# VHH binders against F-box protein At4g00755, part 10

Target 1, 377 residues: F-box protein At4g00755, of Arabidopsis thaliana (Mouse-ear cress) (q8lg03)
Amino acid sequence: MDFVNNLDTDTSLSILSCLDDPSDIVRASAVSRSWRQFVVKYSLSKNLCLKLFHQLSNVDHIIETSNDRNGESSEAGSSSLMDTRLLEKEHRAFALLARGCMSSPIESCIADAIRASSTDNYPVESILNTLEKRDRIGRTPSYWSSTGQHKTTVPESLLYKLIGDLCLITEVSIHPFQAYFQRGHPIYSSHYVRFRLGHEKDNSPHYNNSQDKKGEPGKSSIESNYVWTYTSQEFSMAQENRLQSFQLPEPVLCIGGYLLVEFLGRVQTQEMDGQYYICVSHVKVEGRSLAKSFRVENVDDNGKFGLKVLSYNDPKKMEEMDAEAGQDMDAEAGQSQLRNLEQLLNLLHRHPLDVVDYVWPDESDDEYAESEDEAEP

## First folded at step 15 (VHH)

Design aa3 (from aa1 with Y107F)
Fold by ESMFold2, look of step 16:
Structure aa3 (fold): chain B 377 residues (1-377), chain A 119 residues (1-119)
Amino acid sequence: as target 1 above (377 residues)
Amino acid sequence: QVQLVESGGGLVQPGGSLRLSCAASGFTFSNYAMNWVRQPPGKGLEWVSGISWSGGTTTYADSVEGRFTIIRDNDKKMVYLQMTSLKTEDTAVYYCARYPDHYGDEFYEGQGTQVTVSS
């Protein structure tokens, strides 16, 4: 029996509009031809996505790759036929997006460290060091450091690029740095941390001030080049030498692929100069990447964009297949080796070293490659 | 516009107790961490205590830990500081404060409330 045909349209809409889980909409659309047509006709998948992630209101159109959606042809037909095909296209794309946001595997989402608002002893103590889990490589400390400030109210920020245009971010983790080589072994955390998610502005502005505003180093590029569509609440950081995890109250869909980590309230002075610093040894971002399923295209001046579907394959099954083949472990090991090479190159600019002497082992390559944030087949 | 209004200060004997209150308005209070800072006579501002946006995490300066308790009520947009075992060194003007969002912004604080611990 077809429950939609047995109920008033307004009652059916009320019932179906209460669905909060993409799996429920998939099940409803599979009940019968009438239920699927109802879900498509009233845009229930699109409306669910908009209810869950308001950022999707900026999707202007759906772009499909014809090679990946066999059985659909372009027709120069009536306006009613074109409307039906548009609604079916939207249904397919938003159902896939909702599925990916609710069921794709959790993974590390940082692709690159871009810049910091300030950096002491550049480039040795730069943001690149925050991609490394360990707080030292051999005898070389691994951390980012701000410049010093006499006032506790001067904030700092770290800017990262994510692994794709669409990532559903669930958690950000920060490891404050403890200066094990200083008297008292101080920890240079901040009182609070806050996160912003967004996208890069148009790279071809019509006026010089948009591209060439240089003001403060790092700060000018961040303020002038990015649009933040999400800003988190202010989380407290502990003055503790450990990875501290900050679960977002709700998962946030990042469109455009940039994360800003802001540090508020300086706590610890350096003994030698009496100035306040913020130092971080590691930053990790976890979420569900939709990079294999979607791309963002044609971002216009109003922030509207096209959502391109790259593949209708199940994102969860693709991630499981990659993990079982060991590709995630190989990719992570390769990125770790690249960071190690970059750190060694930076050390060479300071002075040559004949031998790397260990004072205390920190983390093995095997431990690093099989950290708690990767699945094992 | 951000507004913070402190109250509850006064004169108290050593070993006594006071409860300070702060009413907040002009911003989305539940998004921000809140702090108490103080200015002892003839000295600069000193951070005393902080509380996360949700109230789930509290922090204290070493000099007040175990004696002071910070509390917030997001529905009423209020922050409190429960002070016990007061010492003469706690004498100061106490401010309810919010850290600035951006480089160059001012630290947001109220008018302050005077706490005096004296025989």
Scores: ipSAE 0.551, ipTM 0.859, lowest interface PAE 2.1, mean pLDDT 78
Fold by ESMFold2 at other seeds, look of step 17:
Structure aa3 (fold): chain B 377 residues (1-377), chain A 119 residues (1-119)
Amino acid sequence: as target 1 above (377 residues)
Amino acid sequence: QVQLVESGGGLVQPGGSLRLSCAASGFTFSNYAMNWVRQPPGKGLEWVSGISWSGGTTTYADSVEGRFTIIRDNDKKMVYLQMTSLKTEDTAVYYCARYPDHYGDEFYEGQGTQVTVSS
């Protein structure tokens, strides 16, 4: 029944090397001991993952949390047994990764909104509002706003933390904001959007990011603290009040857990000050988080990192277990509760004791900009 | 070195047509959206049209919508602007342009090609 035992090695390699689906590799390794040994010996799980996700070539080593869970024997100094153990460790990790990439997608992989390149009327119009899919809560508008600019080429960006250090990203969706309370109901979209995925630099300082500071235009602090290993093509945005979805040409494995959304080209001026703004009511990211199975350790300056395996449990069964529990079962489940609390705190900052609908700040005219406009015919 | 070279401009009567061409080199052309921008005599730069990285989405300024068509050929690394029903207001130097990668970088554009629409 076991065709590997009945065939020569070259024929078996040819057949098994044609597998393109991660599920087929997992099934092949489960057929018999000889099939599993063959898949391990020739690194078929690792090679399939590398074919699908080039970023995995930067895995320097694999870290397992407990030796008692894998049941391996150890003989120091044996090069043949060490090779076998390394191959088995690689097989286990990459087979698990392949299964995680086949898990059910989640509605959004965003865990936190970190920073915007600029924010008008901070904290009321901050990046935190983009986590809410509605453009208003009751009578209060919900959106992030850049500061105003006279030049159309000044970009803006929004920085997010994803759910975990290892995420498979397929689609980013953005809802530009229509100022329904302004004359003409203008839409503050951009000409283009671009996405970057990456990680923090090794020595980056970290804060409790409960408040965004009003900043000057630019990305100097973002550039100095993050490394972007993936940059998407430039997608066109429509000047339309709807959720706009940008499917990546191929799914991208994010190593390090950070997303930067860049807006290129300002389109709409605010009538009262003549400056260009970009405003966004919602951002979401469709994909799969592998946070329950893996952690990324110590991405170095060459892009190499350690891949730490947290649990070899089937990601699909862990999803089913979490759904059946229906309650906060561990520290990672607490991230959803913390996100909800942070959204509530942002709402309280936007709507203090005095219940007043938010109004666009129309008294922010720039005297220097008005003088510049008068000098031109 | 990012290089954009425009051609195809000239003198044309109102209601006429022109096709502008832009040859791109020095960057991964198929990753970038491309734009046409123009500078009318004595005025600042004005965005005219844009096309997504794949060519699947095109956008136009209100003043040219329905009259101009932007096209790209990623195999040849070319961008075109097909201009019809030209008006005297379309007189300008036309630039093929790409947005900068980083804040503080210059807007990448070519030398421009002159379009003059006159009776």
Scores: ipSAE 0.532, ipTM 0.852, lowest interface PAE 2.2, mean pLDDT 77
Fold by ESMFold2 at other seeds, look of step 16:
Structure aa3 (fold): chain B 377 residues (1-377), chain A 119 residues (1-119)
Amino acid sequence: as target 1 above (377 residues)
Amino acid sequence: QVQLVESGGGLVQPGGSLRLSCAASGFTFSNYAMNWVRQPPGKGLEWVSGISWSGGTTTYADSVEGRFTIIRDNDKKMVYLQMTSLKTEDTAVYYCARYPDHYGDEFYEGQGTQVTVSS
């Protein structure tokens, strides 16, 4: 009879068919060391992440800073020991990633406003004003304005940096600006908005010395320096003075940490010059930033990148990730393990060891907060 | 043979405190998560709390959070449930429970210990 030392692809896919809830991996790993080894051996954490977020297929390698061992995987070890250490490394990283994507609080994710495709009265009416929720500060209006255009088909865009290189984005909200100081109190919205997520281009061997300067168009810098790997549908935007929220059909994992907001179809002319403008008082982006746990390194031309793990935030659990003696998985054992996993998941629905809501501690790296009065995760 | 033996139950007044113990034998205790479940009179089984096999993670049902504390001692092979601010709704038979291993071990629970909260 045949014996297989490698993970069977059909067996792995059958195991994943038993998983309905991303938290099931955390529960199974907490049940016993034996179940943790099963989860590790069949790459359940990694494969669940790939099922949920296809962008993670572009992870090329994993770098651990809090659990670094000198050098690569064991050079002196056997190929079987190297495979086990690789699987354990992947399990730790993808388990943490899955928890972050499912359990981190939904928060505002904009770190910085970078540039607009055009700006009237720069810098007074610049993109920086869109970070402020109010449409005025004291007597001064707070909004970004495009330059004027005679044609309605000329788009505009706003570029933002997100908090961290790895963010799960759920919603973007736009507040058009109403020019309360102009006759008729016009609103300078657009017909549609569209969102793009992506990363900055690699400029190492072909460094471009272009710099943003007063008088240079921002559109050229945006087009030349970024790669957009996700583009949303066009959302219809109302000509209304309110925060308008655009929920993405499914949450999107942004690799590289950049958001472009595109405004399509100009609506309103300014009475003085008869030109169309787009004006925005506020932009808000909501999602789950994984900046506390991860960094994205070296996004290449094919979209492959290194995933750097900064901290697991559960050091005792990580120390006890190793389990009992290793297990050999053949086709017959794999089918038995699949039945056992299904049985366990059914049992956990009856008698839950509830998913631990792993909330990252609210500690700053800039302050020396000791662990007193803090519950250990 | 796997054995789980609960003790420490009894009669207590509302607002009182009680500590349940569970002695484990016949298996490698530190390899398994442990749970407390309870069965109120005439009702089904409900989960109360759990603790991971390492002891690093604890969870609680909403009805007992802040009042109950689960603790394990892997050296003594013991699980405890420290109960405080007890209410009449906490009256139940309390069971210590272990989930099966990936080898197909069975779900195990002890015989239970009665906790009665009344004046």
Scores: ipSAE 0.013, ipTM 0.564, lowest interface PAE 8.7, mean pLDDT 76

## First folded at step 17 (VHH)

Design cc3 (from aa1 with Y32H)
Fold by ESMFold2, look of step 17:
Structure cc3 (fold): chain B 377 residues (1-377), chain A 119 residues (1-119)
Amino acid sequence: as target 1 above (377 residues)
Amino acid sequence: QVQLVESGGGLVQPGGSLRLSCAASGFTFSNHAMNWVRQPPGKGLEWVSGISWSGGTTTYADSVEGRFTIIRDNDKKMVYLQMTSLKTEDTAVYYCARYPDHYGDEYYEGQGTQVTVSS
């Protein structure tokens, strides 16, 4: 039943504009040619996506991988033919985006840990330890530690790379670390946590030279190298040894593929030195990745970017095909190899007794007695 | 610019009650967590309580838990500290505070309001 053919344009537009779910518009466009023509002509897929994901207003243009040409014969055609081609390109891209946002699986979106604002006992207590949900690496505790501070107001941050340039993020979860080997078993949470999503600054020589000549010395740092297009509200952390989940008020489309986790307000001192620390055992980010379908190109100073469509294949079908053909040495495999090497280097820097314990299966033991060596003559 | 103005301090007897207020301006109040900190006579600042951006989560120092209640009103840009069962140890200057970050959010506190708990 094709109601678009049986109704005038204004009535059809009114009915179709009532669709709130992007997947319903995609399904409607598949019903018949006249439904699809209507959805394309009035940009219904694009407009609904823009209402749901405000960040998409920064899409400046759409690039298709195999169909992009100078289009000289099309440019010589009528202006209405050129407009139709543009609207069809937009429809295809936003319909694919809607499908990915609704049907792509919820998964962990962290690909790599990049840098912490400080690290005590580097590299043993580095940000890399936060990637896995573990209490220990062998018998050695698994956590990132800041350096100590006498003031509670010195913040800390952890920087991660996401699995793609375009991810729909819904939730960040953090497991603060409890030092079970210290007297009193203190928990080194912060008072608050905040999240930022964004992209690397333009690394062109002209951009970097201009920034380096200002009154701030040029260096590679979290504050200087990233543009944060989303900054969350400040969530309270509990001083509890558990995974704590922070639901974003609305799903956020991360453009550029970087996450900063900020820890605000130090709570717990280490009794031995009287300084405040922040320690985290795990960070998890959940969302839907659109990396197999899209890439983000050329983000400018205003945050505008090109949206490159890599493949119009159904995201579910691509996931199924990748599982069957998982033997390639891809970028994910290369990142996994690098992470394994860093874990090995971390193990080699550990205390020799810890290395011996790590090789053998875990047993119940009293590790607290050995961890307090200060009284030995 | 950022301003935090505390009020509501005074002299009370042990076991009494008092409500502190903090008026905030010059920043997007509903995006930030807010805190009460205090400075007892001759001592450094100590954290008393905090409240998340939405007001959905509150935290308290062990010494005040069960006696103090932190509340916020994002529409009026106000933070309150309802204090009950006051003890002489609660005597301090109380400040409303916002924690800093690396990007330009600085530590801010008001001028403070004196609370004196004395027989």
Scores: ipSAE 0.567, ipTM 0.866, lowest interface PAE 2.1, mean pLDDT 77
Fold by ESMFold2, fold request of step 20:
Structure cc3 (fold): chain B 377 residues (1-377), chain A 119 residues (1-119)
Amino acid sequence: as target 1 above (377 residues)
Amino acid sequence: QVQLVESGGGLVQPGGSLRLSCAASGFTFSNHAMNWVRQPPGKGLEWVSGISWSGGTTTYADSVEGRFTIIRDNDKKMVYLQMTSLKTEDTAVYYCARYPDHYGDEYYEGQGTQVTVSS
């Protein structure tokens, strides 16, 4: 920006303070050393990030372990030099965060399914099945089911772990399950869904929730073990057998890496017992994971934490490097393999003959033909 | 102090029309989906229709689809149910309702408004 070389400090600061877009601040700091100096001195990157994502107000300090050259204490140093070094450190971290929010790929952000508020026929109809997009594997249905209730007003919830400690979440998608094997082929949706984002109350591996079996209901209360820093509005679900997408009004930065999906209002009874159920075949969360750039450390009782920078590499360049080296294919294969192993274990309990179809599936259309014989549409 | 107050019920002939209103107070109305439910004589509660927090999505029970329209006004904190082509089977006490969650939101409904379709 050649006009900036002729501007005074007050004019430059006035112009830079009007920027609302993180990408504009990053570009300004990269193009002109005069403007970079102003962005750093007046904490413009940090302040814009705080304006956009109030959850960042809980960042207490920045940790740069890979390139830390000074050891632990500089308290004895001069106050003016220390202030400058702190401002540079904060600028680097928040500039990286801003780039990650703009440059990291939009992708599925669920790392693991943790727990449901209830599960019918545990573990066969557990939350783990919601990670699979197919509603059947061979002739075996793939879905999570709540327990039955005689009242429509009993809610249900599904708890997921996200990929990394920092994720910018934009959209959650839910596929209600249609019981193709029941008379009338009912759809067990709910009237509404709501989303919460947050973190565990403690990080100790010795607490009961960290010792719960994956997918097992009722070991400890979800509401007592998690802190939700964001709660969405209540979205309407259609009683339709399709993936339904719920875009958040504004992107939300999840710090701590947990998502709760709440289902409000039961719709459909099962004919055999007259009870209301909620069943879901797939849950997907889309957003930008900053897991390769940041980690959250030292969460205290007040919710304050350290933001650890793992790498200052450009998130876009890291994606390009991974694609050139085939890293995204290896990561997808490993993620698919883990989900397939969990599904295989569940399938072995339910129907041993479907294990052959699971391990060596033929064409997808042929799988549906094999399953369709067991149920009438 | 959560309150839902229904009004607009009455006696109407089959094929007639009626508009129910629900005034909401004591909670952040624009964060919640809202519902109409009804209780026919001698029967349990039956869900009639729902509307998303923004008003962008409406849903209806099969028995009323095409005849009833749910509308909300977040500025006035109001929910409406426009009923047309009324049938004798629509006779019920109609309630405006909000569903509960596990985090302290309770099921709330008003005192109801009677709709009677006869003659």
Scores: ipSAE 0.334, ipTM 0.765, lowest interface PAE 3.9, mean pLDDT 77
Fold by ESMFold2, fold request of step 20:
Structure cc3 (fold): chain B 377 residues (1-377), chain A 119 residues (1-119)
Amino acid sequence: as target 1 above (377 residues)
Amino acid sequence: QVQLVESGGGLVQPGGSLRLSCAASGFTFSNHAMNWVRQPPGKGLEWVSGISWSGGTTTYADSVEGRFTIIRDNDKKMVYLQMTSLKTEDTAVYYCARYPDHYGDEYYEGQGTQVTVSS
């Protein structure tokens, strides 16, 4: 018994517009052909997604690899059919997007560390060290460090690439670094952190050829090459040696796949030079990737883009298939090994002798001072 | 006490050459890797080059690779930075530095020597 068939359009729209949950619209569209036709005709899935994520107002068109071929029916003789196909295409894409946003969160949405605004002892204390949950590799410290500053007001930033062009971000976590090897064991946090999400400004050969080396300090490269479409509030950061989590007020859909972490206000000086530093051992971003279902194409100067649908498979089913095949674990293991190799290369740049410690850790080495935690089985 | 004394800075034109020296005392020089770092005007310290305790391994920042050469002489307790093809971006105070290499060790640098590359 379809109440939609028994009611006028305004009453049916009013009732269905009270649905706040994407799952309710999907369930309504599955009840009968009349309900599905109504949901499609009045773009209820699209409108709900736009209510939840204003960034989707920048979707200019939907691109389908297989279904776009069927949209070429006679233009003059089938304009009504083309309109119906366009509305159905939008419904499928936005319903899929809504379902993907309710999928299981990923431990971290960061794919790569790109650049810091400054780096002390480059490349050894670079942003690349923040990708792993450790503050040392053998006897070698693992952290990013800013350069020193005499003023507390000079900010710093870390730029990351996310695992996909379309990610739903919920939380950013940051572990300030405690310099366990300095007297007093200082913690080089900041007063506040702020997060920005966005995309690269251009994809021209000029920008591609002029990109800084991965992990190299470069304030001008960050400011000139990125567009930030979301900026969070400032979150207070504690001067504590722990992973600190910053929940965004609302989940944010990142178009273009870049995250900037800004550190505002320096709190800790180094005894040797009296300058303020900011140091971080780990950055983690919790969220959901929509990269298996979608890709963002051709972001123009107005921020408009094409939303390409790669697969209409259920995102939950794709996650279950990957878990059963071990694909995500294999990919994560491979990325962790690549990050370890990059860290070994950084050790070669700073302390070539420490490469031996990384490959074969030994707390009792006659080339190093005896460690007080020298415990052998 | 650890002492590091830099010398050899000066004013040079772009494309010129300069050799910096660092005299080390107050520690067993041949047991420590040595570094050159620089501070451009209005900016923080940036690492330039490093050399292992034996001199067998040298490393360079990308911005100076191929133009600068780090050299050490353990008998004379000296570290050098041979600079060629100098650019205006190389203008900085250059410091000779000993980085921490074990728990409880500290960072040391000298007074610095000014290098100015200008037309």
Scores: ipSAE 0.000, ipTM 0.108, lowest interface PAE 18.9, mean pLDDT 74

